# Designs tried in a protein design chat: VHH binders against Uncharacterized protein F14F9.5. Part 20

Target 1, 296 residues: Uncharacterized protein F14F9.5, of Caenorhabditis elegans (q9guc9)
Amino acid sequence: TSYSTSNGIRLMTFNIWNSGANVENGQQKIAKHILMVNPDVVALQEVYANVTRNLTLMLGHPWVAVERNHEYPDTAILTRHVLIPNTNLSTSGAVGVKIMLRTGFMIHFWSLHLDYTSYGPYAANNKLVDKLDQIMAGENVGRGPQIYEILNLPMMKKWMEKVEDVPIFIAGDFNGPSHLDWTEQTKKIHGDWVIRWPATKELEEREFSDTFREIYPNVVSDPGITWSTVNKFNPEWNYTIPEPQDRIDFLFYKGPVVPYQILTYSGCEKPQRIPFHSKNDYPSDHFAVFADYTFI

## First folded at step 5 (VHH)

Design s10 (framework vhh_7sr4_2)
Fold by ESMFold2-Fast, scan of step 5:
Structure s10 (fold): chain B 296 residues (1-296), chain A 124 residues (1-124)
Amino acid sequence: as target 1 above (296 residues)
Amino acid sequence: EVKLVESGGGLVQPGGSLRLSCAASGFTFSSYAMGWYRQTPGKQRDLVADIDSGGSTKYGDSVKGRFTISRDNTKNTVYLQMNSLKPEDTAVYYCAKDFSYGYEPLTEDDYDYWGQGTQVTVSS
C-alpha cells in the first residue's frame, strides 16, 4: 500500500552531537541532513548557544525554532510551521510547544534529552554490577523523574485532556533503552539482563505508543539501534571495552494519528568511527529517527 | 589492548580440510560476536561466517554447508572448520571482533578489530 504525506506529518528526532562541533562544517551538515529528510518538525538535542539561530538561517524561510528556557538550552524544536505563542514549556530535560501546521491541524510536541549519567546498558552489558537495583539507580534519580516531570506539569495535564483532538508527540534522546528491547529474547546480548526500563515503561502506562516498535514489533529482526554511529569503544578503558549499542532515540505519540513509516537515518555515507570521524558527512554519533503519520 | 591472532592456514589440495583458530585477548570475549572474512588481492573483504555471543551462526552463500564456525569462551578462541575446499577459497582469512552486542547485521565496516590474517591456498 501507498500512503500520501500531503495531509500527514513527518517528525524527526536528531541528537546533533555537541551542536556539530565534532565534525568539520558540522552545523552546515546538520542543516543539510535535515533538508534531505524533509521533516515538518525536528526534536534537537545537544543544542548550545546560537545553534538554532544559525540552523534556521541555513534552513531558510519558513523555519523557526524554540529552545528550552535555560542558559544552556540543550533541547530545541525546529519547524516549518507555526509555533503558537505562549505555549512553550520547559523542564529539566525537555522543551514542549503547540504547533499549528499549514493544513490547520495542531499538535503538541516535546523534544527531550534525558540524564546521561549512570548509563545502564554500559553497566549491564559489561557486568559492572550484580544487582538490578544498582542498574536502576540512575533511572530512579535522573531519567525516570524527568519523564514524570513532563507528565506532571499542569499544562501537560491540560494537553492530555485534549489528546483525542490534538495529538501529543514526545521525541528525543532518552539515554536509556526501551523496556520493549531488553526482553527474554534479547537477554544474551544484554549481559543476561531483562530490564523493564522505567522511562519508556512510564510512557506506555500513560498510553503513549513507541512508533518504531509499533511498526517493527520484532526486536530481534529489527533492533533499530540509534547509538552509536561512531562510538564503538569506551574511552574510559583505553578503547578496549566496546560501547553498548542500543536504541535510545524514540518517537512516542498519543492521539488521533496513525504512523505508517519510520526509519533510522545516518545519511548516504557510512560514518567513520572515532577517532577518524572529523571529516564525516553525517555529523552525529546518534542515528536520527524520522516517522510519517496520517491524521485521523 | 585488543589482540586477535590467527593460525591454521596453509596449502591444501582441492577437497581437503583446514581448521583456522583465532586467539583473542584484551576484551570480554564471551560478550561479542566474532567473525571470519576473506580477501583476495585487489578485492574487498567478503563475509565467510560469524557467530554471536549466544552461538547463533551466519554464513556466506559460497561456504554454506562446507564451513563451520564455532567458539570456545573458556579459551577465548573462535574457530573456522573448512571442509571440501575449492580453488576459489584461496584467500587471506581474517578474524574480526564485532562492536555490536547482538542481532544487527554484521558488515566488513562494523568490525572494530582485525587480526593480521592467515593465508589459505587451495591448489593441486
Scores: ipSAE 0.000, ipTM 0.113, lowest interface PAE 20.2, mean pLDDT 80

Design s11 (framework vhh_7sr4_2)
Fold by ESMFold2-Fast, scan of step 5:
Structure s11 (fold): chain B 296 residues (1-296), chain A 123 residues (1-123)
Amino acid sequence: as target 1 above (296 residues)
Amino acid sequence: EVKLVESGGGLVQPGGSLRLSCAASGFIFSSYAMGWYRQTPGKQRDLVADIYSGGSTKYGDSVKGRFTISRDNTKNTVYLQMNSLKPEDTAVYYCAAEFTVGWDEDLSEYDYWGQGTQVTVSS
């Protein structure tokens, strides 16, 4: 244990793949891996009713949760710090809340899960479309508007006014790659496409930083793939066409913090691919992503 | 040959519940997103609910909190649990199988549709 992190915070984003239903003892395994990573705050995606209640019981005191304000939450935030009452926000794809750390530092934190339909990387990588407009149509209906919704929420605008004092984090499964990852240098592995994906581009234009690309600026040497641990080949094409492997789980930040470490995580054992996944120790088809920041 | 067969529709009173089922065959069910759409006469089909192979879900704004979509990959079946039904929920409900590249008319052959099942909410 090293205590060089008295001004530090560890954040994690974790799509929990159908709330752990796809592996034996999945919810216990989710809780186990959260404890192994030892984060301060966790963005969760694919959260069904009562799952956060079960997870917080397994994680123990002082872990607490907030869910998107919906009967079927999908997104949630777990933390071992204090959720500030009456600060939780919900949009069609996200939940946000203000958190007070034990140190007294405050953060604003979003967990998001963007629209999964019309997944552009599959079409682009397999050359099933010949026009950029076909891919962008999917982005303009679901994922782009969901980012716009978060950024234009009245309370979020107030959080942005205070960002020089209280950092904002946006973490989650974007169901799309980064505009930083589909470049001229990577087009050969992306069906000869260079695509400026709108969701991540909009966050960049609002001066949010992509933690992974800031620490690892070379997309060729450090792709940072987060999907998938288990889906490697498309079964509909006689298992001969690779399933697109992309970085789609991101940690964005804005405000008075500096990242110094980021890792993709799938436990200590290599997950077995579909259909041999049911006994995997790591319960997700996504890598988790966690990062360490210091406050300025 | 691809088939989607809906069942469970019918007449129900306001405030009642129905469970729709869609039995799928002829494709690799576990690899497809499955959805429910509804259509009233003279209007376009609207999204009710979608579920991806991994279990992620999306709901239309008018049904959030009242309807639940689920799937059983061992039975090749998708379900829609409909609670607190309202007269405005009256429609023909269609099951759909959605491939990730089928979001426009040129790629619609990747989308498979059932023949629909009538749901009527009336006293």
Scores: ipSAE 0.000, ipTM 0.100, lowest interface PAE 20.1, mean pLDDT 81

Design s2 (from s0 with F27S T28I S31I; framework vhh_7sr4_2)
Fold by ESMFold2-Fast, scan of step 5:
Structure s2 (fold): chain B 296 residues (1-296), chain A 125 residues (1-125)
Amino acid sequence: as target 1 above (296 residues)
Amino acid sequence: EVKLVESGGGLVQPGGSLRLSCAASGSIFSIYAMGWYRQTPGKQRDLVADIYSGGSTKYGDSVKGRFTISRDNTKNTVYLQMNSLKPEDTAVYYCAKDFSSGYYEPLTEDDYDYWGQGTQVTVSS
């Protein structure tokens, strides 16, 4: 299942659902699925303190990790390559670092987990709000500012100055869809909404490319849903509310690379829905996303 | 009318564990954010843990890595697994339900529409 080349790199983003706490042997299963995908670099979300220590022990040499500088890291980066000393960056929702690949190529890599409150697709798809301003208010308190924080960090501005030589990747759980996915073509399945989601739109305006949508430009035939593997419906009190199914886990890039493959991943066994999820082989309520790039 | 009933509190020694349960009735449980808050004598009610309809969680800084929040939508119940308990964890623990589920703005103590009666947790030697 590996397609790595001499000039290639496989990147993965993986929300690990409360550090694997929701399934039996969750951390071992997280490590197992990382090894099955065989990535070069992994963005992790929902990381508790010291979870990456356990994961790197299970993954074995040469895997190393960096966590966001906080008692609850939430975001982390795993890699089988070299973390460059003194290049670690932390913001309220992200960790970034410079990585030297065994080929000698360098990358700048961000793992992010944006604010989970005021989840817009749920309100919109269930028609629980009647004004776009209510959805945008939710985007403007956490998710939008967190993207702005990353892009305006002084060291990130220096990385951007070198982007034509050293590519930048931003990978993670945005807790919101892409502006490319909630269009006129898809409004029927999105509560009749067309929404230009601000986090992904800001990255587009800074000339980052959405890897999935670049490779699969047709949002109708290739929705690329990443949430949820286990939350399909919420039946209670003789009422069923569908859980919105959206692409909210992204791999963005800028600089001298070309993507040639991207997939959503949930292992080989279909996950059982809540409440039957505890014995699932795949330990997350998110699909992982991985992509292969070649250096120009 | 929403009713929340907490259970599982009690006396435990430092380093021990307790599991709190909150059973909800009278509403559509699965679409709402559920949280645990605690109040110590003479202080404001503080966030312990929140779990949102999409499964995302948030923890108070003092409990990260020790406590785990989970929900069972089939049983309309939210749980708080409390490990490595400290005397500082002694408080009345409240279950909270928010009809807005954070749809409009981030949840705080003031955003929760319904609160349980509370359950006492005492950590003493």
Scores: ipSAE 0.000, ipTM 0.121, lowest interface PAE 20.9, mean pLDDT 81

Design s3 (framework vhh_7sr4_2)
Fold by ESMFold2-Fast, scan of step 5:
Structure s3 (fold): chain B 296 residues (1-296), chain A 122 residues (1-122)
Amino acid sequence: as target 1 above (296 residues)
Amino acid sequence: EVKLVESGGGLVQPGGSLRLSCAASGFTFSYYAMGWYRQTPGKQRDLVADIYSGGSTKYGDSVKGRFTISRDNTKNTVYLQMNSLKPEDTAVYYCAKDFSTGWYPEDEYDYWGQGTQVTVSS
């Protein structure tokens, strides 16, 4: 009769860095850290073909997986609950599915990995451009259109019609920061930019809630950085051109749930920076993010 | 002056492997992202792989799981390990110095190597 089996769920998003290829025994380490976090549902990014088959074997019964319908899936969802047949959705950057929890509650769940090219924070933080239009041109190549593609799917529109009964979660690697994180308060660490990043702003306009920012509203005290665990500065130790550190892995929700806990996760030991990362226990260059929700 | 010199291209059978190298000079190598791009006759250049200054990597969908990009900052060299080569991988492969992972194509792509030919026989 424990509370862990009642009306609560734990969701995780985890970019697995080239399917664990950058770290010795990477796939075994991915499975290990998933089990340590003990989530109900996991959004995975950087998933190569057949990787989820290996992961579900390592995780054991009852874990199952669904992959984006593509030769190279990139995104996948793992769960210890029931995947509802014929509810799989695929877009250029995402996979979605309806899940029935052991409690009988239903959720709609998306794993996404948005376009990695034209990474705006790199240009903005290093002052490589002087016009917002140049940064926004990068957002319009893939990331913006990919969010619109998800939201404009006919079946997703049906899910949105039922959102007051069945919550929708959108989890993954956005390859861009939140408009909530690049504000007047954080301007000085972002190359003097205030940028209303379009992917997260579009979700806010559709009334999705950013779980991390809801629980931690102060962006200065609680930045919630998720990239990078291993790429914090140039290998030149004089630190003249640092790698941008941003929160780019998100858990969004809409519907009858209340979040009560969210954490960034990189295991119990500090990851070694590139190029000394190959023996890291934690197999990713991203922090994982997990959150606990109660149904209402 | 920036100079990039590619090597390691050649003729291989389908299923074979090649390792490309790019030796860089004229800039502080460790400060910049490096990329590999490829071009077939009559087509524009496509991104194959990027590696950030700290070593984080990104790949084009057609090469994920088959190609691996790496760098050695002590040698100012970036590598592309190509496994399970297919006829569709036949192209001239170019090394590029990226200021910000190629999002500024006109200004950043002007620091290209000469290219190295990879031909996968059918």
Scores: ipSAE 0.000, ipTM 0.190, lowest interface PAE 17.5, mean pLDDT 83

Design s5 (framework vhh_7sr4_2)
Fold by ESMFold2-Fast, scan of step 5:
Structure s5 (fold): chain B 296 residues (1-296), chain A 123 residues (1-123)
Amino acid sequence: as target 1 above (296 residues)
Amino acid sequence: EVKLVESGGGLVQPGGSLRLSCAASGFRFSTYAMGWYRQTPGKQRDLVADIYSGGSTKYGDSVKGRFTISRDNTKNTVYLQMNSLKPEDTAVYYCAKDFSVGYYEPLEDYDYWGQGTQVTVSS
């Protein structure tokens, strides 16, 4: 048999919207779109118990999964490569693992789903608060602490010590925008706020790179919106006012890789918006995001 | 005046089911998101489930796949169907409006919380 090797890797992050429950044949459609994108590793969010088992059966050999160590995992990692035994890490919002690619290259990979309550853009865009400290209070309850939990885990600190040899990826649904996206140039569409969102800012301070913003540095021309494919109007006001549209699904990296492509993905058909979404071919209210990297 | 009245709590054995109801009045129910929170002694209230006016839902990690939130806008009522109950689900369950922007403020200061209903999962 022939052997294939590549100095590249495709990574995907995919919030699967209540494990496909909101769309007819949702889990089959999730598996279909993963195969269409053809990634090496997938970060999944909104994963119910037994869903990764069903997905790996549908994806076929050699796909394997690891779930966050919880009775209801929420986050999981799928890969067609080798999960290294005894390298699984779990936090309140994330699962991480060491993966050996078929090429022999190693990566450390995190799938995260940060706290979705006290969504900052609702407070900011709806003028529900008049001080930045009030928005930051929401960030400091769940999302900020969840990033700090990952970065301060003892094994993660060891991964960081070896990052110049083995790259680290942090992929997932941050339930918050990037500090790179809420700038002076964009404040008019963000309730006149310039906000240095803590979760993404902390990753920047630890020298992680935001793959999308690195490849597309202009936030005005290339906003890269990932939420929502189906919610275009604010559901709290019976869809009568616009729903804040933001890039909240990220692929971060640190270490000896170079990204050369990134795309937001919602399949080949435009998803129908709520309430007409049940027959959508694309099963999520988030765009998936996938990126291609080369090892150096 | 805003009023939220929870009902349906009680004692149930592990693996059992229970349905909570929240009757709302004093505001335009159909235009607001509604949520269920729970609180155990000595701990902060945690979001269990939310439902937006259009029917979109979100769930807390510990209840995904077991609990289902729904609403009936003609009856101004939100429901929480709880299946496969575990001892860890034992808590006082609270109904709330406008939860999406308020939970990081002191919860006890909110005039839109119900009185709560006790759920106890024990053999």
Scores: ipSAE 0.000, ipTM 0.189, lowest interface PAE 17.0, mean pLDDT 83

Design s6 (from s0 with S100T Y103W D113T; framework vhh_7sr4_2)
Fold by ESMFold2-Fast, scan of step 5:
Structure s6 (fold): chain B 296 residues (1-296), chain A 125 residues (1-125)
Amino acid sequence: as target 1 above (296 residues)
Amino acid sequence: EVKLVESGGGLVQPGGSLRLSCAASGFTFSSYAMGWYRQTPGKQRDLVADIYSGGSTKYGDSVKGRFTISRDNTKNTVYLQMNSLKPEDTAVYYCAKDFTSGWYEPLTEDDYTYWGQGTQVTVSS
């Protein structure tokens, strides 16, 4: 969909499933779907070295990219706007940068991909553990520390000091659900667990807003699942039990913007589940998420 | 009896490519995840790549974007396409059959109960 407003922006987060390697013509399809959504800024995850160079060539002028400063970037940001020099930040799971929009408005933007190991929903939904401490131990291996690393980076603290003038966005694949989604209302489908997942809870405590849950406050009627388009049965148990389906890709914001629309996205044709996925038009095992904001 | 037979190893120059193959027999190949691991002398085996029965994949950080794992269920074979090879990729590469691999805990060499004999890859510079 086209987007045309004088004081609005469209932001997208998109885990590109091993840089499109699992689907025929995957990188071309990634570029195609980015153009179809028509965002201003894209958070990418599962980005291999040189992939953003290929994607920006396919997207054309004026698209530019920044990658996490690592030999294997994993996270990257694409934008049709201006990347401000010397504002790039890298952590173990994220890349951040300051962007000047063509409207003259500025934003601070993070793309993140948190640790995928010790996936909490597997343990909780299948009752593999009987104590919350065991699940939290898994969260404390990578995902929790990685959020803390971003929020306590010295330059990020300076961005937070200016947040009333320059909004901050944190977008990406958290590899964990929201504390807003695993509640008393949903415990029936979550192995009878209510879990206040630490990564999203920490962002809430720092006064970031979860765009999807703000626009769709009812978790039962609007779950907003982003994992998975193609994984429907759990490979950990050789496809004998259902794969937990969760919202794990988020758009968070803080500062002088108002969200007015958010969607999960998997293209125009339904992706075929594994093992029939190789010819899928939509090249990812995650739904993309995009949202529209107005500056105030 | 489960058998895994690796092939395709050899000597290659930095920047070169090799394709490893693992022919599997003695089990229902299409039902199991398959992996590639590597070991340098005196060091522990490291995950290179996994492919689940449905085709989804996982890679070790050092090989992402350079190596591609794939499978052919009609031939009971798993492949590792290795591009942009570096001297640090020099190792014995092992094919593995998964009995108990889990996403909840990180995969280790002990999660795969059957190993091939290994194939040597040497990247000389």
Scores: ipSAE 0.000, ipTM 0.199, lowest interface PAE 14.3, mean pLDDT 84

Design s7 (framework vhh_7sr4_2)
Fold by ESMFold2-Fast, scan of step 5:
Structure s7 (fold): chain B 296 residues (1-296), chain A 122 residues (1-122)
Amino acid sequence: as target 1 above (296 residues)
Amino acid sequence: EVKLVESGGGLVQPGGSLRLSCAASGFTFSRYAMGWYRQTPGKQRDLVADIYSGGSTKYGDSVKGRFTISRDNTKNTVYLQMNSLKPEDTAVYYCAKDWTSGYYEDTDYDYWGQGTQVTVSS
């Protein structure tokens, strides 16, 4: 049968940089790159109100969307499959939903965008702080609590009870690196810091797997940088200070799936860096990340 | 350990052809943009050609229509097919890997091969 190839799923996370406002024809380019990757489900970040309506019109039938339940959504999920009614969940930094694939398999899927203030890698890499506690203070007021909020939502706890049957994915822009990436092997490029970043560590302690690091366990040979395609120097200080380059966009999973491929994506041409970015074909300052999984 | 090994350079007459190869190891080749650059004594390295992970290509103005860059992800190899060679193409040719597959200035490439000499003379 034609369905012998349907025991797989492609998931994508894509920060769309102010809803495509920073490049010419940005929303059309966002839709174009989603179609080129050909995912089943997309986690979107930096989503302004009504942007998913425009994107689903450009993507065509059967694409549908759900946005975080807020005046300024910021996070959204796109899929060409079925959104199960009344399963939408919203937190301060995320939207989650139950999806039924055309194959009949079901998944629980989160798109997140964690707090961007007090960006730890910038302070650490440029040696702007003297103590680890100063970096952790930034993590403890935004990003860490936002992960805790998702994991402790009552309905999410019910999803976790069913995880052996229905896998859970958490995808998005964490605005912080992985504790797996800032190690003794990498401290020379991280201002001599080894930092166990709390958001990703919390997910690992709850037995979520970091898809990229599972497939590419060597952080030195396969850093998997996702920020930034265009921000190479700090624009706030007239481009005189280098911007830290880190993997901050992740695909986490738990449950009866096996990942077999993961890629960072910026289209077919190198994006031009700021300030020459306006005509970039790839519309984001983040790499997108997509991964392929098979169901067990 | 990231390693890039160029081969295929040599001496050729004007109007001739050469095919350069760069064998890569120590990283996930398919994820990265790969480039060919060339350098003559006393000058900076100039872009010859880039090929991105998705297969799109970019060429330096002096080689457009004459050179073709390609890649084979199963062999972890990037190639440069050089046709209609001119004396001004004489240079050391370098294979390069970028850090993130994103846009960088040429000097931002994090790994370079040892180079292979191409000499075009009668």
Scores: ipSAE 0.000, ipTM 0.145, lowest interface PAE 17.7, mean pLDDT 82

Design s8 (framework vhh_7sr4_2)
Fold by ESMFold2-Fast, scan of step 5:
Structure s8 (fold): chain B 296 residues (1-296), chain A 124 residues (1-124)
Amino acid sequence: as target 1 above (296 residues)
Amino acid sequence: EVKLVESGGGLVQPGGSLRLSCAASGRTFSIYAMGWYRQTPGKQRDLVADIYSGGSTKYGDSVKGRFTISRDNTKNTVYLQMNSLKPEDTAVYYCATDFSSGYYEPTEDDYDYWGQGTQVTVSS
């Protein structure tokens, strides 16, 4: 953490692409890039068993982790601060916890990885279907219900009651775009679709703010693509059609904080696209996203 | 070219455990869904479990909480850990994959590649 006059925090979300298996020395490179970004808290996705233990050893003291309560965790939270005992929450797609920062400020933090089946942009952007219900199939069966599960958890309702004092962050890979990004202004690059994606819209209706769109309100000039660094052609069709490029990794917040900076991150060198990715310094097929907030 | 080989089936008492393995060859499967289905003679195939690229899983209602699917992408192998086995679990277990993206939820009809099957018998 920078010792400036700012009472700030840096939060990061980072899908670690099959726990680093797709690049040489992937877990070492994951730890390297976390240290280069220097966040206070990290939401991780695509976390396999024992990966956070390896990462915390590589990051060193005082880094600690909590994983979703499953044999295959998928989501995890890393922090250099204090995990408050007995505040861990798990749902089908997420892990949440209360964190006490070294400053004494408290936050509630969620790392999520929503269901990736029936990915809407594949159908919509490549004009594989002409019916909205086919595009929305994955939203209605997987991704939408997973957001409702988080928001309706009894302890999350208690966190929401205290949100004016203790901010809540929801960070992760939504496996779907934002309703703020598929608008009339962008429909030409989205198969002529305007789609109000349910997961992000539900968070907006619960008064969570999309940090990237708040700081960069113009979707045309600042698309903020996070998928993908290396997937430029769709493997489902033998790499014959372009891979839809979308912002699907988000940092949402609610409560007494103000964001003042947000960046998409892929290291210092442009990653080589598939199939030339094995020696990439940056180990993910997602851009990481990190943001700086000041407490009010 | 694509080949799936199941192993680990056998005879077990009710309440016992078995671990099935499915080894894939001929194509890299890390970007595709892999699943386990089962069939009893004279009945339709049932979904047991699916695992997608990135580690997300789906289970059939009758096995949820008892069976666990896992994936080793470096070995192109998927596993099914079966605990608390019941006589009703007696079936031929098939490993399946398709060339559709793991981002689409495949149905039984979407799977183009199936293994030969491995028999699991829970002795009553």
Scores: ipSAE 0.000, ipTM 0.099, lowest interface PAE 20.2, mean pLDDT 82

Design s9 (framework vhh_7sr4_2)
Fold by ESMFold2-Fast, scan of step 5:
Structure s9 (fold): chain B 296 residues (1-296), chain A 123 residues (1-123)
Amino acid sequence: as target 1 above (296 residues)
Amino acid sequence: EVKLVESGGGLVQPGGSLRLSCAASGFTFDYYAMGWYRQTPGKQRDLVADIYSGGSTKYGDSVKGRFTISRDNTKNTVYLQMNSLKPEDTAVYYCARGFTIGYDEPSEDYDYWGQGTQVTVSS
């Protein structure tokens, strides 16, 4: 059973870890956890071709999907509501679409998966770099340009013109922390770094709100870690560097909505760490994140 | 696509010096740790020296104080300066790309290796 109030919506972002390939019955488990969370719209990352067809079949009517227009979609959107024909958009790291809710309210929704290479927290947190320029160079390879691409797409500019009537959501795996999370207050757990991560900073400058940080403004008491459920230590790497734990999966919004609840999610059982993960009930190495909003 | 090409090996007398170079291509060199390893016939590859993306270095106990690893990020090249060479340093020397940046994927650990360059210390 799906719950959606006349004046509310539940949104979820969920990196599905190689389309569920890393756990036994992974796609069935993905569908199970989506149903348990009971969202209205889901941003998916790490989506292989035709995986959404299997997922929508498992989820049942009225679930529908749109995939990024690419041989490897990577990003996709699932919804119980109506995908408006001819409104889907694709960029190098994202898929966007207009959705009409059963209430008649419209939203514009993006699912993104930013470049995973040159992962800044791993280098910075373990003091493998000594210049901020090295971190920023990594951000400028894929993640920064991919956010810029979304925000400067001509149709996205049209969506921004209507944002006071139709809210815009940007949800997904940013493969980088928030500039709101790497501050003077958290410096000691981040290799003595204060870093204004450019992807999230660019969204703030375009007046998007970070739902988690809005609801939980204290980064020390409420870190909201989303990476990783299973990756805690990398002994197989030549340098045996610990895996940093960060909030890298975000729900951003702009327009006439107010968030009132947000949670990280990994099911009811604590996932077993790599290499003992194959029988995990929760099929991802990311926490899912879901939030409830009311329209104003 | 990723390629590592070693050069600078050769024959040298005990007490002599050699400088090895490793030219890297096909990836963003600045973000990766680079290392030198050596192998003698019938034995496993042993770490000689590592240099991290930030410039920090680590050496094997047998070469500490004699060898110096360095990098030139503008040329995508890592170097090994070998001084006070001993017969025990005779080996094939390999350049390797290490991992310093985490990946958001389930892939196995993977090192890229060069072809190797022979260093012989004898008189």
Scores: ipSAE 0.000, ipTM 0.176, lowest interface PAE 14.7, mean pLDDT 84

